# Designs tried in a protein design chat: VH-VL binders against Small ribosomal subunit protein mS42. Part 22

Target 1, 220 residues: Small ribosomal subunit protein mS42, of Schizosaccharomyces pombe (o74379)
Amino acid sequence: MSFQQRFARALDVGYKNFLSKDAVRNIFAYDNHLRGLVQKECKIHQTPYRVPSDLMVQSASDPARANLFNYSSQLVNHDFFFSGLISPERPSADADLGAINLKPGIDASFGSFGELKSQMVDVGNSVFGDGWLWLVYSPEKSLFSLLCTYNASNAFLWGTGFPKFRTNAIVPLLCVNLWQYAYLDDYGLNGKKMYITKWWDMINWTVVNNRFQATRIESL
Below, E stands for the ipSAE of ESMFold2; O stands for the ipSAE of OpenDDE; V2 stands for 0.75 times the mean of E and O plus 0.25 times the DockQ between their complexes.

## First folded at step 15 (VH-VL; framework fv_ebrasodebart)

Design u5 (from r1 with heavy chain R101Q; at its last look DockQ between E and O 0.07; V2 from the best seeds 0.00; counts 0 for: pae O 11.0 > 2, placed apart)
Fold by OpenDDE, look of step 15:
Structure u5 (fold): chain C 220 residues (1-220), chain A 123 residues (1-123), chain B 108 residues (1-108)
Amino acid sequence: as target 1 above (220 residues)
Amino acid sequence: QIQLVQSGAEVKKPGASVKVSCKASGYTFTYYAISWVRQAPGQGLEWMGWISAYNGDTNYAQKLQGRVTMTTDTSTSTAYMELRSLRSDDTAVYYCARGPQYYEFWTGYFDVWGQGTLVTVSS
Amino acid sequence: QAVLTQPPSVSVSPGQTASITCSGDKLGDKYAYWYQQKPGQSPVLVMYQDSKRPSGIPERFSASNSGNTATLTISGTQAMDEADYYCQAWDSSDAHVVFGGGTKLTVL
């Protein structure tokens, strides 16, 4: 389903065992606010409204369009984050570790999915301020790694996973939102670790696998 | 050469389902979405929806919600469009098209088109 | 849903300039795309992102998009340009694709 479809569905039911309906409403309200801000920035800069990914790319190197970049980038991050989640209706689902194609690389890079989870939880929890934590893949090195970006910055600008920025350096596979608004409603000021822990169980590993496979196909 | 090759013409009864295939070649299949567009005889182009071969995301036209399902098989670089509960007004040439790129959910164009599949719905 | 309106038909003599319009609410704030379709054939992209021309499309094809109207212009129109032309844009609210109703270009 599309981001907008997920938006609608999540607004109705929330993400069970992860984000309440109210929390989702707040997050997506912010997303809509960002979309409005993007529209305003486009008007200011006399730029036609485009998808956030295009606007992000176009504004990335222009200090005069820093707001446009930040707002657009944050929207891209939001989309990537939510598109990587399982269905909102899925009850208390455990992490779908069925992504068998990821296992060899994950094991080689982190030791196990369990260790990966542990590291993402710990690293994410250790991040001070607003940002995003990413699992990325390096096709050249055939290794997985964690990447932390701050504020609205993202991993796409560094990787091959974004068609317009193909550097062959890294490919984003999943991310977790570490902005305070993402977890404060349900988890409170000290609930960041629990937030990330529960997020792990909401990962759609099919989507992650598809992203990973896309990279591998390119290398063939 | 980049191309999309669709399955052959179909004749269906009202209430039946049809599944049209679209095989892609000449490019990295997962880097693009596949869009489906239909055209009734003597009518204009009607967008049906798109599916991302990268992340599996779909977006269907509101008119077809609940009646259409799009899927992809990355192993064969093939996209499928299933339309259920067929009606006479579903008679059309159905096109698959490449686009948008896999991370351009809200923009893009269709630069490669299949040859079209005629689906006739008649009692 | 966004609606794109095109004139049903446009006629020009060979060598003249043909203009096909596509109107939509705030269309100029979005990218417009154009497709050519000849009888019995699949559509062909002729313009993308308002004014960009794909490889293989003649230079006589140009386009613009401002206000509420996108315009496809064919200078020095040739008989081979006779076709149906469709404009296309995206609905930003739901990521849906919208096509215009199409314009039949006749070269007299």
Scores: ipSAE 0.000, ipTM 0.535, lowest interface PAE 11.0, mean pLDDT 87
Fold by ESMFold2, look of step 15:
Structure u5 (fold): chain C 220 residues (1-220), chain A 123 residues (1-123), chain B 108 residues (1-108)
Amino acid sequence: as target 1 above (220 residues)
Amino acid sequence: QIQLVQSGAEVKKPGASVKVSCKASGYTFTYYAISWVRQAPGQGLEWMGWISAYNGDTNYAQKLQGRVTMTTDTSTSTAYMELRSLRSDDTAVYYCARGPQYYEFWTGYFDVWGQGTLVTVSS
Amino acid sequence: QAVLTQPPSVSVSPGQTASITCSGDKLGDKYAYWYQQKPGQSPVLVMYQDSKRPSGIPERFSASNSGNTATLTISGTQAMDEADYYCQAWDSSDAHVVFGGGTKLTVL
């Protein structure tokens, strides 16, 4: 199904205690605008249209197609962000059951979930300008850490083996959108810290744990 | 334990459509992409496209663009491939195959294959 | 439209080393993969990401990929290795899959 169909409930009612339905609708309107820009860039560069994740990878090392990368990367980031949120109607605590499985690794990396929250809020609030804050996992270190990316940049190319010659150092598990369009409507210019704090309560730790389990996919 | 079980053989007339199913079991369906590969009698393997079980994103081989549709149903762990406007040169064994998918990105290989579905296009 | 060229057949005596080549323009810039297919059966992955071997594949299987050529090597070839072998290229930058034409390995 389409991106908007997958989040129809959020478009109708928003995310209680986090984002109003008008804020959600504005973010999705911008997402739709970006999809139009991707189509335009594909025509300009004679690149056959593909899904945003493929376009992001294809354009990542091509300076002539920097706009295509920026637009497609932002679309990928939007999907990852919203897919990591608890149901718009705030389902039961069962949505957070993945936190139990993640606790040993989070404790080893940050001391506690409380310390992780504090660091995400502090680091996220310190980002000057637009960008994204990520929780990532390093298979080589067996540790979780935080990563900031600026503008439309992202953490996906670190964990996917793209391109062939890059080391696979970081696996993204969770992100929060720190662009002003994500929080300005509901939280105002000085409300970024509160936005990140409210976002924390919306994390679907079962989804995060499922993403973590994918880092352990074995070959035949 | 890990299996991809495909629907049975089909005989179709030129101009018809065929829809082949691929039911996955023994693993978490959304962690893998499903690709479709066909093999005409006595011939080699031809990649048709893939679909992400994570978000439904698709990529089709350019020669089949416009004639093929791939879908998934995560509630039944089943992938589907529909090929329309069948021609005699579409006669082949159609395989589904999975490849590890890191989130929405496929890792580029097929580690488990279905048993194949013979589709014969004749009068 | 990438093309991967394999020899149609390779013959080897039991116990000897079989080498199957796969040629394509700048193939070493892409990941190469190898599949074994016995008559009437589905393909089986035998090598991935140029030179890595899946669990359950004997150590006598090895592979390399550089320049324009990937090579599958089977040392100590056995009768059970008689099959068709396909190379596959994967370029993560364009998300395309292409297969070679296949090589029939005969063990005489």
Scores: ipSAE 0.011, ipTM 0.550, lowest interface PAE 9.6, mean pLDDT 84
ESMFold2 (binder alone), look of step 15: mean pLDDT 90; pTM 0.927

## First folded at step 16 (VH-VL; framework fv_ebrasodebart)

Design v1 (from t1 with light chain A95T; at its last look DockQ between E and O 0.04; V2 from the best seeds 0.00; counts 0 for: pae O 10.3 > 2, placed apart)
Fold by ESMFold2, look of step 16:
Structure v1 (fold): chain C 220 residues (1-220), chain A 123 residues (1-123), chain B 108 residues (1-108)
Amino acid sequence: as target 1 above (220 residues)
Amino acid sequence: QIQLVQSGAEVKKPGASVKVSCKASGYTFTYYAISWVRQAPGQGLEWMGWISAYNGDTNYAQKLQGRVTMTTDTSTSTAYMELRSLRSDDTAVYYCARGPRYYEFWTGYFQHWGQGTLVTVSS
Amino acid sequence: QAVLTQPPSVSVSPGQTASITCSGDKLGDKYAYWYQQKPGQSPVLVMYQDSKRPSGIPERFSASNSGNTATLTISGTQAMDEADYYCQAWDSSDTHVVFGGGTKLTVL
C-alpha cells in the first residue's frame, strides 16, 4: 500500500487535537515532492530506482549522492513518524499494555513517563533549526535515551560503520518531526513547544512497545 | 516459538503464475522483513527478494524484476510471493525466511526459515 | 553484482578438522554468514557476523572473515556434520543478498 493509502483518513480529517487536515495535506504534498526529487536523483546518478529505505542505505556513505540520501532519509523518517501516531488505521489497541511493558525501562532511564515527556518537550523546543528528536534504546546498556538529529539525518544509521553489522548502539523507537513545515501551519513560529506537547498525546504506545520488543524477542 | 509455515506444493504449466504463502507466528510480524529464496533441484540457494512487513517496501533481485510480486497481510501475519510467466527453469523449492528487523537494513541474514514449497513447472 | 566462490566439495575423516572457504572481492569488508543444509531440509544458520555462533550450534563450529576470504571451520568433525554448506553476504551498496555456490561436506 502507498504512503497516501496508509494514511487516507488523516488526509481526510487530520489528527484531532494535533494536526488539521490542511496541515497534513501540506506535509504529504511535500512528501510527494521529495519522492519526485528521489526519482530525479536516481536518473542523474544512473542509480536504479528503489524504495527510499534501500536508496538511503545505498547512498549513506557516498558524498556524490548526498541529495539522494537526504531526500530518501527524510521519506523514511516521515513514515516512521506517522506510523507511530494514534489513528483510525493504527488504533492504540493495547496501548496501556504497551506503556505497562515499557514502564520498567522508562522508569530506569528517565524516572517516569512524566519525566520523559518533560525532557522530550524541553529538548525538542530547545533545538534551533530543522531536525528530528528520537527516543532510542541501547540493547548493550539496556537503557533508553534521547537523540537529536539535524536536517534529514536519522537514528537508523547513527554511529554505525558500513557495510558491517550495526553495533546496536541505539535502536530508534519513536520520533517527532521538528522541521518547521510540520508545525508552522497549525502552531505558528512560536508554537513549537505546544506542537511537541500535543504530539506527545498522539503517541501510539502499542507501536513503540512493538518496536522495542523487536530488539528483545530472540538472541543470536 | 518462531515458525514460518508455507503453503503446499504446486504443479504449473509454462506461462502460468504461482502464489506461495508464508504464515508467521511467535513474533511481531510487522517489525521484520520476509525474504524469499529458491533452490532448483540439485542447485544452490538463490535470493529472490524481500518485503518489509513494517511498511510494505519491496526489494527484488534484478533477474526477477517484472515477474515477481511480494505482499503481506498483517492481519493474518502472512507473506505472499507471486511469480508470473513461469518457465521450466523456475522449477524449485521456494523458501520464505524472516529477514532483518525494521532497523537492521544492512544485516541481511536468515535465522528462521519456512519448510519450503515445491513448485514444478512442466508442459 | 558480488560473486561468492566455494569449492564444490570437501572430504574429511571423522574427528578431523574441516575447512570450507568462501572467496569474494573484499569480502572481509562485509559480514559473512554460514548455513548448513541437509537433504530435504531448510537451511540452518550456523555462523553469523563473520565469527559468532547461534545458540544451539556446537562449539566445534567456528568461522573467520578477512581480506577476500571467509572460512568455516568444523573441528572434531562428526558424521552428522555431513551436509551442504553455503556462505552468504549482504552488500549495502546495492542492497543485495548473495549466496555462495555451496560446498558438499562428506565425512568418510
Scores: ipSAE 0.529, ipTM 0.789, lowest interface PAE 2.0, mean pLDDT 88
Fold by OpenDDE, look of step 16:
Parts: C-alpha cells; sequence; structure tokens
Structure v1 (fold): chain C 220 residues (1-220), chain A 123 residues (1-123), chain B 108 residues (1-108)
C-alpha cells in the first residue's frame, strides 16, 4: 500500500489500537498547517515551492531560513513516521516477515527485538520536550542504534551531513513522533509510554527492511 | 463538467432555521472541501466556513460559531449548511463553492461556485 | 481575523488601465486571489496565487502581491469588465478564508 493510500485510509478509520480517527485528523491538520507555513516561507525567501525534503535540504544551512527548515523538516519526519506504519486496518500485521533480515544486526546491537522495544519505549518516554526517536543503522559498524532528535531535527541530516555535524555514518530506518500532539488526544499527558508501546505494534517491518536493504545496495 | 447546484430560495422568520443544500457533480466529491460564502444585498462576500468531505472536518467563521452547522452526504455528493436563530441581517444570497483538497488549504481559492440561494429573513 | 481593505470604487475610461488594490498586514506573504462578480451572478475567479490567470481569463488581467498590498491590473479596460472585484486570502493561523470589502469598477 502506498503512503497516499495509507494516508487516506487513516483519515477515514484511524489506526486500530493505536490512533483514533480524531487523533489522526488532528495530526494531519497540523501537517496541513505546516504545509501552509512552508508555502509562506517560500514566498518570503523567494524560493519555489518544492517537496518538503528538497526544501529541508536547501534551508538546513541557512539561519535566515530557519522557519522554512523547521517546517519542511517536520513534514519529512511526519511522512517518514507514517510511511513506516502498517495499514490502518492492520491486515498485514502478521505478515511482516522482513524483520528476519534485520534480526542478526538487531540481536548484535540490542540483544533481541524485545530488548529493542523495551529500550525504545523507555528512551522515548524519558525524552523531555518535543522530538523524535529514531532507529538508525551504521553501515560501517553493521550495528543499529537509537538516536533522539529534538523539535523538527531529524536523523537524515545526521546521516547525510548536517553542516555542523556532518556524517554519512547512519541511515534512518524508523522513527516515532514524540511531539505531544501525536499522542495527547488518545493517551493524555501521562500516556506517552503507552503510546510508544502501541506504536511498536504498528511498525511495518517490511518497510524497515526495505530501507535497510536499500542502504546496502547503495553501498555496493 | 464540474457543477454545484444549490437548493431554492427560502423565506424565514426571525428565530427560525434554514438549511441550504449544494449538490456537487463532475468530480470526486469526497476529496474536496466545500466552503460557504454569503452576500447580503448590496454588500460584499463573507466567508462562513468550510467542511471537508474527506474527513468531516469543519471550520466556521468566528462570527457564526454556535449558529452554523455544515454537513456532507457522500452518498449523494451533497453539502448542507444550516443556519439557526436567523436574524434580519442574515438575509443574503448564500453560495457554496468547491474548496481545496485536503492538505491544500493554503490554495483556498474557489474556481467553482453554486448559483446561490437567496435566504430572506423577515418578520 | 485578518482584514483585507479595498477601495470602494475605481473608475476608468475604456482602453485605460485599471488598478485595484487590496491591503492587508503582510499580505505579500500569502497568496492572493481575485474574483469578478457581475450583478445577479456568482463570483468568477480571475486570478489565483497572486499572479496566475485561470483558463478563459483574458490576458489583459494581471496581478501582483508584495509587501502589504495585492494589486489587480486590467489593461485596455473594456465595458464588459465593469463589475465588483474581490480579493481573497487564506489565513494560515486559523485556516480561515478572508475576503476584501470589494471594489466596484466603473468603466466610463
Amino acid sequence: as target 1 above (220 residues)
Amino acid sequence: QIQLVQSGAEVKKPGASVKVSCKASGYTFTYYAISWVRQAPGQGLEWMGWISAYNGDTNYAQKLQGRVTMTTDTSTSTAYMELRSLRSDDTAVYYCARGPRYYEFWTGYFQHWGQGTLVTVSS
Amino acid sequence: QAVLTQPPSVSVSPGQTASITCSGDKLGDKYAYWYQQKPGQSPVLVMYQDSKRPSGIPERFSASNSGNTATLTISGTQAMDEADYYCQAWDSSDTHVVFGGGTKLTVL
């Protein structure tokens, strides 16, 4: 299922046992708001409107375009987050066999998928403020690790070369949205841990595996 | 051809309610928002609000909060606007217009309009 | 809500250039849209996204938007251009649509 299809369906039915229809609507309303802001910033800076990923890259090194960067980056993160989820109907929840290809590295890095889950839940829950928690892969080390970014920052910039911390050492594979608007509607102020716990069950490991494999191909 | 066809003229007394319909055709109804705009006699255009046929989201002008309700029926591709507690200053031609697709609200312009519905409020 | 201000009326002789302004705080940061309305008719979109012209709209219609002012320009104004013109913008802060007060263009 394409991201657009999941997107549309999610607006209709939500994500079963994860995000209600109303929560999804709220999140995407914010997404729409960000797109509007991106449009405004593009006009301000006389930059043609492009896909958020391009705008993010173009604005990342310019302090004068900080707003454009933040808004576009947040859209990229948002897209990455939702595209990593199984379908809202969860028809393929048991069919995600792609995790088997990740198992050796996950075991080596965290000990087990269970341990990875536990760590992501705990680390995510411990994060103070708005941000994102990422699972990233290091091709050089052949290991996985967790990365936390704050606000609209992301792991893509870390992996491809943020001007201040330029490194090609990591590849983002999945992320969870830790912004309050992502979980407040369904889980409340004290429900962040449960939110992340439920998110884990919604991970599309086939997509994660594809991202993992794509990185390996590019390195060949 | 994209068309928006509205219900006929209404005459109401103060305090009553009116419900205007807007039947859409020529495009995928569920993917777009419908906006309502009214125009009092000899006055300018006033935006009332919009409803997304995609997810049912609504946004009403602050002035009309509590008095207006917008709905859609996807099975008939029809949008409805109900205005309650009518007053004389609600006398106007009411237009429906196709709004942007969801996530395109920043392009909130209206290329397609209904023919308008005159609502007269008089004692 | 944002307020868009238009002159109530503008007069022009046939063949001359008419300019209709729409002013709003930081309007140049937003896309402006323009509508033409003739008596007893629904509004017609004549300009979108500041300066883009819909299909079927004559080339004599143009528009710009910068600073706090959007401007609709009609070159070689014709009698048929006599109408009310409304500017419109979208407010990202509250996702509301805002119309200007309208300008009556008279072709003398």
Scores: ipSAE 0.007, ipTM 0.537, lowest interface PAE 10.3, mean pLDDT 88
ESMFold2 (binder alone), look of step 16: mean pLDDT 91; pTM 0.938

Design v2 (from t1 with light chain S93Y; at its last look DockQ between E and O 0.53; V2 from the best seeds 0.00; counts 0 for: pae O 4.0 > 2, grease 20 > 18.9)
Fold by OpenDDE, look of step 16:
Structure v2 (fold): chain C 220 residues (1-220), chain A 123 residues (1-123), chain B 108 residues (1-108)
Amino acid sequence: as target 1 above (220 residues)
Amino acid sequence: QIQLVQSGAEVKKPGASVKVSCKASGYTFTYYAISWVRQAPGQGLEWMGWISAYNGDTNYAQKLQGRVTMTTDTSTSTAYMELRSLRSDDTAVYYCARGPRYYEFWTGYFQHWGQGTLVTVSS
Amino acid sequence: QAVLTQPPSVSVSPGQTASITCSGDKLGDKYAYWYQQKPGQSPVLVMYQDSKRPSGIPERFSASNSGNTATLTISGTQAMDEADYYCQAWDSYDAHVVFGGGTKLTVL
């Protein structure tokens, strides 16, 4: 299922046992707001290119384009977050079957999927302020790790660097949105931990596995 | 083996539209971008734009803004490029090429190309 | 928009070294890519990230990028190397892919 399809469906039915229809509506309303802001910034900076990912990259090192960076980066993170979820209806429990290919690395890095879950829930809950928690993979080290980014920052720029300045290359595999707007509607101010816990069950491990496997494909 | 197979040659009248397809295989389609590059007879390569099969985002060359639409069908691993309001100077071989992975979205090089589709625009 | 400039043609005798240049503003700060295209065929990536060679590309192909100029070098040029060569870069400002005008390499 494409992101757009998931988006549309999520607006219709929400994410079962995770986010209500109303919560999804509010989240995506913010998304739409960000898109509008990106357009505004593009106009201000006379930037014709409007793909959020590229806008993020081209604005990342320009203080004058900080707003453009933040808005576009948040959109990228937002898309990455939702694209990593199972279908809103949760039609099958088989979404976790893909996790089997991740098991050796996860076990080596965290001990178990259970430990990974526990750590993501705890670390996520301990994060003060707005941000994102990421599971990332290092192809060089063959290890998984958690990365927390604050505000609109992301693991794409953090780990992979820029074209000629790639250091400590990491590949984002999944993330959870730790912004308050992501969980307040359904979980309240004190519901962050529960929100992350419920999010875990919504992870599309097939997607995560595919992302992981893609790192192992010879590019050239 | 990674393959990009494009649709057949097209002959169009000025003002018409053409839609070229590019079927991808041998890799996870949804995690890469597809770029379109055209080449007029005896001329160089011209980048037209690309689409992310990951999130559906598109980026078009400024010259083609308003006339080009790129889409993907993830169910069939196929990318489409529609060019409208065709002119004689749109006569070219059109190529699809696999772009970067979703985590390499700042790169724009192409190791895998389609075989090309000749589009001829003539009155 | 960034412009990459190539000589329209380069001629070399068999066994000699061919050099094809690609010039652009601050090209040295960007990765350069090179493509070979023979008549009636799709482009083939011959060099990536300035100086890296894809699998299957002969070792006689090399490339460098310095200052505002990227250079594709073919040592011991063979008849089969006769083709059009295009440099390419990603414009970080516009986030666009940019191709050079192409160079016709003739092996005399």
Scores: ipSAE 0.042, ipTM 0.667, lowest interface PAE 4.0, mean pLDDT 88
Fold by ESMFold2, look of step 16:
Structure v2 (fold): chain C 220 residues (1-220), chain A 123 residues (1-123), chain B 108 residues (1-108)
Amino acid sequence: as target 1 above (220 residues)
Amino acid sequence: QIQLVQSGAEVKKPGASVKVSCKASGYTFTYYAISWVRQAPGQGLEWMGWISAYNGDTNYAQKLQGRVTMTTDTSTSTAYMELRSLRSDDTAVYYCARGPRYYEFWTGYFQHWGQGTLVTVSS
Amino acid sequence: QAVLTQPPSVSVSPGQTASITCSGDKLGDKYAYWYQQKPGQSPVLVMYQDSKRPSGIPERFSASNSGNTATLTISGTQAMDEADYYCQAWDSYDAHVVFGGGTKLTVL
């Protein structure tokens, strides 16, 4: 399924109390525009078209393909963001169970979910440009933390000389889109704080917990 | 206890199709890719492609593009590989292997392999 | 473009050191992985991320990767090490997994 097919209900009705259908449609229109730009960049560089995550990795350390990286990375970030939200059609009935499972780690790292919320709102509102705010996990330290990335940067490649020199210092579990196109329509230029606050209520903690559990099953 | 259990051996005629299943257990299926690798008799390993159980993205080896379809069923934690328009040189053991996690953007490693499925294509 | 070349066979005496090479253009810029396969069995990962050893793999297995060549080294080679060995890397240009052609290790 295409990205739009996977989120067809959100495109139809939006996210209640968070994003109107018009705001969602505008974000997806920009996503479609970026997909066109990715195809154009692939032609320019004679790179076979692939899924955005592959293109992001292939271009990550190549300054001649910086545009391809930026466009594909933003597409990866969009997918991760929307995939972490409670679905308008099938809201997670288990969202509280995910939070219960995460609670010991969140408490150890931030003190409480309430403190995590406060920090995400405060840190996110402090971003003066466009970017992303992430909840990340360090398997080595067994600790959660927050990370800001700017423009099209992302937590997936943070601290790496990808493809080889990645330390795997952090694993992204959750993000919120802080680009103005994400919140301007419904919240206005001065409404970023309220946007992040409303976003918090839309987090699918079952998804976040499942992402976290994928870091804990493996040992090598 | 991570396991990948594949469907049984198949004998097919040229021009037919085959669909091999790979049932996963012991881990969260939806947060990993499944890779398919084949090995013709007496020959080396040949990567066929992978499918992400996370979002359904696929990446097929160019040699097989147009003849292969990979799918998943998350409700049964099962991956499928279908190869169409079979030829005699498609005779091989077909393996599934667990691929990278949702946050890994390199090839990853294949630590967990299915037992293999022999597909024989003969007239 | 991305081809990993291995010698078709390597022979060693028991107790000696076996070296299996894997050559590819700028292979040292990628992670290399090594698999052991015995007849009728699925491959087994023996080295990952150039030089790391999975749990359960004996310390006599080691590996390196620099320049155009990755090398799997088995010190104190035993009869049970007789198998086919494959190197593997990721081809960033095609976003494909690439295996070497394989090396049959014979312990005489």
Scores: ipSAE 0.390, ipTM 0.743, lowest interface PAE 2.9, mean pLDDT 87
ESMFold2 (binder alone), look of step 16: mean pLDDT 90; pTM 0.932

